# VHH binders against Growth hormone-regulated TBC protein 1 (Grtp1): the designs that were tried, part 10

Target 1, 359 residues: Growth hormone-regulated TBC protein 1 (Grtp1), of Mus musculus (Mouse) (q9d3n8)
Amino acid sequence: MDPAERAQAARARVPRIDPYGFERPEDFDYAAYEEFFSTYLVILTKRAIKWSKLLKGNGGVRKSVTVKRYVRKGIPLEHRARVWMAVSGAQARMDQSPGYYHRLLEGESSSSLDEAIRTDLNRTFPDNVMFRKTADPCLQKTLYNVLLAYGLHNPDVGYCQCCAQKPGSSAGLRSSLTGMNFIAGYLILITKNEEESFWLLDALVGRILPDYYSPAMLGLKTDQEVLAELVRMKLPAVAALMDGHGVLWTLLVSRWFICLFVDILPVETVLRIWDCLFNEGSKIIFRVALTLIKQHQEFILEASSIPDICDKFKQITKGDFVTECHAFMQKIFSEPGSLSMTTITRLRKSCRAALQAQS
Short names: E, the ipSAE of ESMFold2; O, the ipSAE of OpenDDE; V2, 0.75 times the mean of E and O plus 0.25 times the DockQ between their complexes.

## First folded at step 1 (VHH)

Design f5 (framework vhh_etentamig_d1)
Fold by ESMFold2-Fast, scan of step 1:
Structure f5 (fold): chain B 359 residues (1-359), chain A 122 residues (1-122)
Amino acid sequence: as target 1 above (359 residues)
Amino acid sequence: EVQLLESGGGLVQPGGSLRLSCAASGFTFSTYGMSWVRQAPGKGPEWVSGISDSGGSTYYADSVKGRFTISRDNSKNTLYLQMNSLRAEDTAVYYCAKGYYDFLEGDAFDIRGQGTLVTVSS
């Protein structure tokens, strides 16, 4: 069969809407996706059998060496909500606070909070059939509730739009300054449960991601500088290129951190990353970032200017390397080498102090 | 100052075709995704189609898929919408929009031009 005929056959067999409700673009490579998914489906089937056995006992999943191995190899979609809730500590928080989520929604919201959320709703996943205004049930309503509840739950963070811009500002620039809407949206798609999505958002914002969504975004800025230090230690040629051009890492990787790779990497790959993120914490973000940069090191080193570096960093998040999510996830634990929370904590302290001294 | 100027609308019979154009200025056109949004008389705005900054990815509302084709020419800062097999229900003012989003009345990020009227009538 020639390549054009294979592409036509693949297009007939692969659904236009993916399992998460996203409409595949017209230029989508159906043949490459079918080839990938036929292999990945075998892996998913084997994982489902093993996870069903693990989850049969007493309803509770606890952090353990076994669970860590299982999570790294992928959580079946049907079990993600349960496992994420358990390993993140969200289930315990939810059980400790009966009725809390619903009480938040019964409270009065400020007009500014309502406006901020509604503005983001209209730009959150326009390519997803479940988030369109015509959808029934409409996940925009669910997303609104989760974000509203979170803004009321944590007023120090609120619903962070990061430096609210005036009406009429560039929509393209503003979309890169938020992240909570995309994160909450993915949580809703996977859990299909409004309250669980709220408690998982709390686990990410309140515990796993240190100070990412405060108005100053100091934690987010700190972690980008931590990545720069890790690149200097592990990929010195890349670090030399960045230093030589005076490039700011925030120009390259802000969306990797603030959106936790949502709309940067394929959906399946993002979900595999989040499996590990909920279980092992923020070190996973650095493992993903280092793996992307290391894999494309030679390509990146060809860059001759800051715009060229920026373009190359947009390209490294695309293609077969990131689409083959199982192989990619194996590489994030091998390719960067040793990376401990002790090292990350030390680097966070020094980078945070340096940033505060510069302000 | 961001400016978008739509053109190409007019009166056309059912089954006919029209090509809409949007001339963009005041921003780096090649770095932004773009959309076409329409508003029929007495109805709210409806997102029709979107295209990525490079033109490599295109998206369509179910109501127009297979009939409409979105494209762009970054060298000319121009967005296009080729409309084929037009129906009475396609009658609307068509707006060029910066980015991918469904505009609500009063949306603070709604950066669009004056629009171009498409009337599909026997």
Scores: ipSAE 0.000, ipTM 0.109, lowest interface PAE 19.6, mean pLDDT 81

Design f6 (framework vhh_etentamig_d1)
Fold by ESMFold2-Fast, scan of step 1:
Structure f6 (fold): chain B 359 residues (1-359), chain A 121 residues (1-121)
Amino acid sequence: as target 1 above (359 residues)
Amino acid sequence: EVQLLESGGGLVQPGGSLRLSCAASGFTFSSYYMSWVRQAPGKGPEWVSGISSSGDTIYYADSVKGRFTISRDNSKNTLYLQMNSLRAEDTAVYYCARLSYTYRGYWFDPRGQGTLVTVSS
């Protein structure tokens, strides 16, 4: 095709931007997506009537059986930030520490930390119009502030201490935030509030996801082994396939945990998962993972090699099953069966001990 | 210029019927999910009914289900609401609303002036 004709065609192209600011690629079926999203919003609008009555009870949202039922059925987009803040405990922490977030931003940071954050800003949602350097308003500065504040707030996490900040570190050298940037980016997109995003990040990184972003990533590795044990208990045929091929679960599911399904599952589905995650804690991650694996069990069991297993695990995060988020969310509470925090805590303790003994 | 012009409201007795119309202009009507939203005096807005761009999917609020019928004519860029068995509680200003969303948010966007429906004896 003539270069002049290509330039003219490119100028005539209208960007297809979804409700979250993501520019959908040319090969994406945007018409089918619009039909799905229009139908899905009607479901959320019906729930908005119930939520409005619940929120009118002066004092807002507190954890209860009723709130748990409501959250599992979907939080209306306009109430999401308020509900997340309330049920995660983030609101309480923010209220107990007036001015704390702004004081953190006045603190000293290392040159290495600044460089790592700036590098991650350019990698964070380049397909989202709000996170581009030319955007007005530009969410990159908001993201920078949240990540800087969190690095100063939680020194025990030790993010960016693994490679970039240590003299003599050569193997695995990185100037990356190991996934915190994607989580913080989603929080900023949904809350549209810098300080709320910081306190929600604290709820996730400081309480719900223990040691995920530390230098050793011990908590992340532990939870992947917990998933492996849950698969052995609930889906023994899949476990036998993995053991038979010598597959490491971290090779298959690390992005599911480190990014909380961001860029793995559709945006609508991720937000529904986070609704429940903020209310019910980390057991939701395991429910999602088990549901994905169980739904595709026969497909996975057809695998004959490690690359084939990897390809199948990439495929199970795509398609109608995960796009129909309302039905998917119902299945994460039925399909895996019973799963308690008592069981998860016990498995975390044993898996962590085993990992530490290996090092 | 996006415009939604509601009409067909008026005074009607309990048990009566009214047909509301919404004439849309300034956008590709056939590509948008459309809704009817009402607001009674002193109350917040209440979503009443919605219809997909193709007409394949239709939903109603429980308060109006079985009494109201939503429809659309994409060739005329017009949305309709047939209201039967009207009750005093149906008294409200009725707005035609386009499901609108951008990277800065989403909402049901009542860009019209609305049409008043009064149900009284």
Scores: ipSAE 0.000, ipTM 0.252, lowest interface PAE 15.1, mean pLDDT 81

Design f7 (framework vhh_etentamig_d1)
Fold by ESMFold2-Fast, scan of step 1:
Structure f7 (fold): chain B 359 residues (1-359), chain A 119 residues (1-119)
Amino acid sequence: as target 1 above (359 residues)
Amino acid sequence: EVQLLESGGGLVQPGGSLRLSCAASGFTFSEYAMSWVRQAPGKGPEWVSGIYGSGGSTYYADSVKGRFTISRDNSKNTLYLQMNSLRAEDTAVYYCATDYEWELLPDYRGQGTLVTVSS
């Protein structure tokens, strides 16, 4: 066998690992991915030059019209941690609380909190080589520390809530098990810093995502209903399909919101979304969701049943449209059209009131 | 490939009892929290009960508390729901799901088992 043929045979025997440590399945199109990533690296290199000039000229990172424009066009990998810390306000909170994170870890945890975190650890990114039990160093200990610290920091949200407030509530159980582990895991992968990951998690859970991880998940439920109203306003045919089949939006989009697209969209695309999310807030989630639905409107409208709708919504988060992250990010700011904070705030108040009236 | 197979549903008189089972495969069962969720005719889904992977912590909706008991056997990869003192309002399709996957991954929830409480 010649060396090329032997090399191809050898490659078939070893699982392929992406730049973030994820082992991709055998049916993953690595040739298309490598072609995409080669093109994307050119974009990232050009962005790195522009960001180096911006960071040198401004003496640091702070919110501005220029920073907003730069963030929308992509933050280079080497600057993500610093920019996310700065524009989210996490850096300011960390600087005002020296030693706080380490003091949280010196505190005592309950067996229920430990059980909830341990359950999350064992299923968090089993396809990532850095999060496997056999990894050295293993990021599971880092993830455990961040989640433990957050549970102790905010007992009204996340892990402590499952244990302490409403043991008979699905919301309490689910808030401990869903989303925060995946979010914290991505933060650890990108920052490579345990304490920064904690403060960025606090920025997301405590400030950017209103009541997403509270007992009733009222903020999460509210934002899903806001999306439903936005779809009724902007994509009425899709709304009519959903109403016609009696399908609940929560069955289709809960993971888009609670996991912030982790394991739903490609890693590069999730990171580009989070760049904007840390800088511009939760309205970015609605822009992403509307863009996905609008782009695939004709495909979705072919659905004939609730399982078919669910399958189609699973498919719209895959393929070239979402893999070409630079073009996708441009589309989230054009394709949904006008989407003001005034409209979102009005819809949030209306939807929250409707949900509370049902309680 | 995650597979959840519900069984044990049927027609029962008010005040009667049924035991639902869910056989799980394709994942490490003991590492996942499991839930029972029901959908009554003309109504949205209602979470009924949940149990952590270890079996150490159980949770119930107020509507079933004291009447239903959730349990699991991790050696058999099986989830159970013991339903006592059944009422007409308990009539629903009952679904087995990982708690994480109930709303987030509909493809992973079980096919359901119909429980009809009627005279």
Scores: ipSAE 0.000, ipTM 0.354, lowest interface PAE 12.2, mean pLDDT 81

Design f8 (framework vhh_etentamig_d1)
Fold by ESMFold2-Fast, scan of step 1:
Structure f8 (fold): chain B 359 residues (1-359), chain A 122 residues (1-122)
Amino acid sequence: as target 1 above (359 residues)
Amino acid sequence: EVQLLESGGGLVQPGGSLRLSCAASGFTFSNYDMSWVRQAPGKGPEWVSGISGSGGRTYYADSVKGRFTISRDNSKNTLYLQMNSLRAEDTAVYYCARGVYYDTLTGYPDYRGQGTLVTVSS
């Protein structure tokens, strides 16, 4: 007997791959995940009949009280792309601009933009079998096309701060494209259509999340300050803890905003959040953030230092609370209480003015 | 399981040098940008330096530029920080962190190690 040969034979086992193409680590409880996913599909399937009737309507799906109620209870996987396109306005923009996406891909790009995208491709979902260079079809190529098209469509967002820097210059900020690669990747996985993914990316970056991916990232910074004000209003004990330690909210939650919870929360939970985000807009991000903080309030309040606060904020995005996505989604609409776009718009104006006065 | 383990901290006189190391495991090291972040006693965290996944691009805070050098060895899954011309104000716990997402005012890396203490004192 050769122990090395036995170990090699055991390692000949193929990696466990989830429905989205992600290879799960060897210590991951894939059996528990399969059980969870089966339950998840049953919940979505229960709504399939109602969704089929809704989608049979002439002229497609439009925003309504009924659609809002249905979206909050979950969009079946097979209808997700169509509903996202309809409720975000992406379908309308695509229909009004025939051939635009393909014309963008025929355009000339800067070497800086090309290099930034190719660098991001190599670190975008390395654990996903569909984003490998050997995959057929290769989603890495699809992701390249979508990001290239978006950089050409919106040159301000297409500027790569990282790639534009000269040797010896300091940089505290990453490339503006880095967050978009994760978002575009998820869009491609769900739509399985690169042009639809482009128009959905445009809905997110151009309308739902203004100035999140511009070079100054002022909208992203503003929304983090809006969250801080909402926590001060709704969770004053947590706000007092943050103020007491002098910690900045940007240190805790920046990736929640810039990546829209990609790689922060489980895939199924992210997709349920995006269902509502495309339909109801950016207030959904604040509902998710407030629900996470409120649910773990006592745990957070035990913190005695800035590193401890940071570690606790990493922990609150994990575990059964966020994995049980149906219950989680119900709680984002109950636990934070009232939260209107009117309130968010007012807070955005004051926070943006305060940030601009500091600069 | 993502793990980051720092080492190399200690007591050093002003003007001295130290080399910090960070052993990474549980992820494909070469696919991730890496950072060093420090926290002085009673103060907030400060981003110090960052390096791209390939090692081709490096970034430094103005306070350490010209004195500190960040590097990595992807074959050993190890991140390094060479600290020269150390000053009393460099006294801090130094943390290895996955990601180069922003300075300390705009972002926080997605994973951080336990830290290693550097004390610059006569």
Scores: ipSAE 0.000, ipTM 0.170, lowest interface PAE 18.4, mean pLDDT 80

Design f9 (framework vhh_etentamig_d1)
Fold by ESMFold2-Fast, scan of step 1:
Structure f9 (fold): chain B 359 residues (1-359), chain A 121 residues (1-121)
Amino acid sequence: as target 1 above (359 residues)
Amino acid sequence: EVQLLESGGGLVQPGGSLRLSCAASGFTFSSYEMSWVRQAPGKGPEWVSGISSGGSSTYYADSVKGRFTISRDNSKNTLYLQMNSLRAEDTAVYYCAKEYGDYFYYYMDVRGQGTLVTVSS
């Protein structure tokens, strides 16, 4: 069968809208996806059986060596909400705070917070059928509630007056919720529960990713510098290329960190990353980033200018390498080598100090 | 080099039984989870059953649960699949698969030649 006939046949068998409500793009490779998924289904079936036995045999889900092994191999979609809630600590916090989420929604919101959220809502997942204003139920309303509650819960995540420079200088009110709307949206799609999504968002923003979404975004800036140091340690040729051109890592990877790979990597791959992120914490982000860079090292090293480097970094988040999520997830634990939270914590302290010295 | 040699397949009538064996060599058999994967004619591969490195935990696809039993003998480096109450839809080539169940890695490697099971009258 020639490639065109294979693609046409696959397009007839694979739905245009994915299981999460996203419309597949016009250039989507249906034949490659069908081939990938037939193999991946073997893995999904094995994981579903093992997880069902684990969840039925144990008195709830708790962090353990066994659970860590299982999570790294993938959480079945039907168990993700329960496992994410348990391993992140979100379930415990929700149980300790009965009615808190609902009381937040009964509180008075500022006009500025409302404006920031509504602006983000209109730009969140236009390609998802469940987030359209005509959808029933309309997930935009659920997303509004989760973001509103979180803004009231964590005032540091509000909005600020920020410089917008193009071409001269201008100053305006900017939402510090940049990226959080995409994260909350994914949580709602997976949990299908507004309150659980709120507590999972708190686990990510309040503990796993400290200071990512504050107005200064100091934690986000710090982690981008931590990645630069890890690249210098583990991929010195790439580091030399970056240093040689004076490129800022923020130009290349800010969206990887602030959106936790949402709308950057395929949905299936993002969910596999989040499985590990909720269980093992922020080191997973660095493992993903290092794996992407290492896999495409030769391609990246062909770059001769800052725009060329930027274009190559946009390309490395696409294609079969990231679409074959099970193989990709195996590689994030092998290819970067050793990476401990102790090392990350040390690098965070030095990078944060360096950033503060520059201000 | 990892070597997996499956045997025990054959022609059997519906309701019959077969015992598949997989002789493993080239790796520390007792350290790895093992699985059986099958591929029916014209279909994609289907995971059938798995067993922990020590044999204390076993897992089955819903299609075979209650009919198939996976076991292993680490002293003989051999994996088994006892297949009872066989049905026409069990007709497939059966493969022995090694899983790298280490804390830091997970790989499924199908290295065997497979053994053909035909369930027909």
Scores: ipSAE 0.000, ipTM 0.421, lowest interface PAE 13.4, mean pLDDT 83

## First folded at step 4 (VHH)

Design g10 (from d8 with L99F E107R H109D; framework vhh_7aqx_2; at its last look DockQ between E and O 0.35; V2 from the best seeds 0.00; counts 0 for: pae E 9.8 > 2, unsure alone 61.9 < 65)
Fold by ESMFold2, look of step 5:
Structure g10 (fold): chain B 359 residues (1-359), chain A 121 residues (1-121)
Amino acid sequence: as target 1 above (359 residues)
Amino acid sequence: QVQLQESGGGLVQAGGSLRLSCTTSGRTFSDYAFSWFRQAPGEEREFVGAISWSGSSTDYADSVKGRFTISRDNAKNTFYLQMNSLKTEDTAVYYCAAFEYYGDSPRYDYWGQGTQVTVSS
């Protein structure tokens, strides 16, 4: 079959809107995507069969060595919400808190919380067909409710806008986009359930990533320094480059951590990372970061300036290495080597203490 | 909804060959990727192999690789499983399934009723 005939046939079979509501670009290679997916059919079929058996058994989904192995290989999309709710503890929290989410929505918000949320609503996935104002239903209201409820649930976090520079804001105040709006948006797209999204957000913000989203963001800053130390231990040439230029890791990786890779890595890869994040906790973020850096070590080392280092760190989140999510996920569990929670806990303690001494 | 019907099953001696056919009803045959599955008595359903939408890519379970070949003929709306060098452990009901894309995993919503293959020693 000639390439043009193959491309037209593939376009008829592969939807232009992906399952998450994102439009594929006009130059999307539908034939290449179809062949990639068909190449993995044996593996994906075996996984779907194993998951169907697991989910039909008595006892449901509970943390175990078997569930961990299955989650690392991927949760089928139709089961993702159920498995996330189970392995994160969000289901248990929701079951123990009947009516709580809805009572939060009956409360009155402050004008500052309401304004912060509304500012971010129009920025959150404007090109996703489910979040456009013309959608029926439009998920902007759902997103507003989840973020409002979470801000009332955890006032110390409230709603913290992610710090990002907008183009064209040269003379005025810089505005930023919170990671929580992107995170909640993905949760809503996957669960199709407002209350489940709230409890999954609580699992991430309240337990898995403690102190990431408070005004001081001490947990976030700590974990960026922990990454710096892990790079010193595992990738010393990269660490030497960073030290030689005086580059702060927060300039390179802050959005990786605060947005949990949303809008940084491809959607399907982000969801595979989140599968493991909900089951295994925050060490997954370090495995992803170390894998990205290690895979592109030679490319990063070509840098000769701070702007060049920043550009390279943006570029390593693109391309086939991260788009081919099945191979990528295999590498995050092999390429970093051993990475124990004992090591992470020790590094967190020392890095947190150092950060607090600086203030 | 696509409907699938298997045919071509039967009794064959070990070492022999058999060809199964899967025919669709409707006008959408070329829009599907297809898989063969089998289920032996008392066992769970087992993946056998798959073929891409264009027919340009095929893949097989290790237990049948080199012995089984999958093909498709869009002019006849038919998907085939050629089974050579058959063994008694290949005895099973064979199912055709149609693939519909769903995120990063396949979804096999469409199944045939199955055709019995019996390999005698």
Scores: ipSAE 0.005, ipTM 0.460, lowest interface PAE 9.8, mean pLDDT 83
Fold by OpenDDE, look of step 5:
Structure g10 (fold): chain B 359 residues (1-359), chain A 121 residues (1-121)
Amino acid sequence: as target 1 above (359 residues)
Amino acid sequence: QVQLQESGGGLVQAGGSLRLSCTTSGRTFSDYAFSWFRQAPGEEREFVGAISWSGSSTDYADSVKGRFTISRDNAKNTFYLQMNSLKTEDTAVYYCAAFEYYGDSPRYDYWGQGTQVTVSS
């Protein structure tokens, strides 16, 4: 078949709406996706059987070497919510707090919180048919509840503080809030359960990614600086380029981190990342970032200006490399090399201190 | 509806080789990816391997990796399982299965009747 015929055939076979409700863009490469997915289905089959066997035998999912290995190879969609709940500790917290979520929703919320959430709802996944107001069930309602509950649960999150800061700081708050709604949205899509989504959100924001969504976003800023240090260590040429141009890493990777790659990378790739994120923690974010940069190092090094650097960092999040999620995930565990939590913790401490000293 | 028929099973000595075939009928052969499964007595059905619709990609269970090879011939509407260095543990009923492109997860809606493979010591 000629390329045109192949493209047409693929377009006929691949649904315009993906399994998660997202409408594919007009310039979507159906042929490339079909080829990818055809290959990936083979892998998914194997994983489905392995996970089924694992889940039947143990009565529950516990962290283990085996689970770690299986998670890195991907969690089947049918088991993904269950596994996330288990390995993140969200299930345990939920079990220990019966009725807590519902009590939160019964509480009084501030007008500011309500307004902030509603604003975000309108911006969350406009290309997803399940989040349309006319959808049944309407996931916007679910998203509202999850975000409301979490805002009440964690008042230190930027949703609640929007009321206290002067009108001029609205831009920073908007950016922090924009990430959480996307994360919550994906959680809802995977769990199809409002309360589970809340507890997984709590796991991410409260434990795995502390201070990412605080008004000061100190945790987020810290981790961006940590990435800069890791790049300096592992990719010195790229570091030199960044330093030479005086580029702030926040300009390049803030969305990567605050959105946990939602709307940055393909959905399946993000989910594979999240599989590992829930199981292994925030280290995965650095692995992903480093892998993206390392894989495209030569391309990045061709940059001659700040805008060019920014453009290249956008481009490296697109294409076959990131679409091929299984191969991509293999690379994030190999390409960055060793990345110990000790190192990350040390860097976080030093970077955070430096940031605080500058404020 | 797709119909699958396995052939090539039998008795073989340990260390020997056997080639299984799965012939398909019905819908276009090229629209499907294919897998081999096996089930030993008293055991659950287990994945053996799979091949993509284009034939460009294959994957295998760890227990058979390096020994078994899956291939397909679109012109013959047939895909194969070449089994080398057979072990007694490979004794099972072998099933072929086909799945369509769903865009979410593999679903095996079509199965063969199975063919017995017995590996003697």
Scores: ipSAE 0.288, ipTM 0.734, lowest interface PAE 1.6, mean pLDDT 90
Fold by ESMFold2-Fast, scan of step 4:
Structure g10 (fold): chain B 359 residues (1-359), chain A 121 residues (1-121)
Amino acid sequence: as target 1 above (359 residues)
Amino acid sequence: QVQLQESGGGLVQAGGSLRLSCTTSGRTFSDYAFSWFRQAPGEEREFVGAISWSGSSTDYADSVKGRFTISRDNAKNTFYLQMNSLKTEDTAVYYCAAFEYYGDSPRYDYWGQGTQVTVSS
């Protein structure tokens, strides 16, 4: 079959707007996507049947070895909200706090928090039809409410009045919210429920992640150093390259951690990662990062300068490897080898101490 | 709207073969992905096999993998389930199903009436 005929046929079958409301770019390869999705659709079909049976047989979803196995193989889109709420503990927290979310929105807000949120809203998902100012309903208002509520709920997140280099700057506050806006946006798109999105954001920011969004970003900086140590243990040639050039890991991977791969990896791949993240916790972030680096090890080792390393790290988050999400997710559990929360906790303690000593 | 009609069911001895057909009418055949399901007496419907809208991808239940093959013929608006090395445990009513493209969570919106397959020992 003529490639042009294949492309035209694929364009007829594949919608221009994806299931999450994102417009596909003008240069989108519809034929390549259809070929990928044809393979993936078979997996989705099997997955939907297994999950429908699992959810019908249970009064509620609870963490178990069966649920862990099913989550690693992916949660159907229509069940993600229910399963994420259950396995993260967000549902339990919501049930224990009736009316809390709505009471937060009735409270007083600071002008600095409002300004920071509104600035981030204007930059959040311009390619998504649901987040445009002309959309009805406009998810931008929903996103504002979730972020405002979270800022009021956790005043340690997004608060910075004293930055050593820029005392009058809101840079710390903006940095804390930058990342949270993308995370909250994805939660809203998947749950279609403002209050559930708030409680899932609390599960990620308040319990699963170690202080990523505080003004000092100490937890975020710590986890980047933990990744550096894991690379030294598992990929010593890459570690040697980084050390040889004096490159800072934060320059390469900060967006991977701050945004939990939103706008870094394809939407379907991010959602598969988050399925596991809500169920198994923060070790999943390191498994994803190590898999990306290991798969592209030879390519990375060709780098001869800091700008070249930076360009290569931008390239490794693109292409077929990350688009074929099912195969990618299987590899995050095999390719990095053993990785326990005990090891991560130990490394977090030592890396945090080292960062605090150099401050 | 699409309508599905199964044919090819019947009685066969263990070790034998049967080919089930599902003929569609109504909307454009090539816009659908197709699956086969089965239901034994007193049991829930279970997945047997699926074929994508392009025909490039297939999947099977572990219990039938290597023995059953799903295929489609767009010119005849028909898709098939070739069943080889049949076992008594394969005895069930077999249903064909169709679904439209629905993002990353397909739903089976259209079902056939079912065709009985009985495998004797």
Scores: ipSAE 0.043, ipTM 0.535, lowest interface PAE 7.3, mean pLDDT 84
ESMFold2 (binder alone), look of step 5: mean pLDDT 78; pTM 0.793

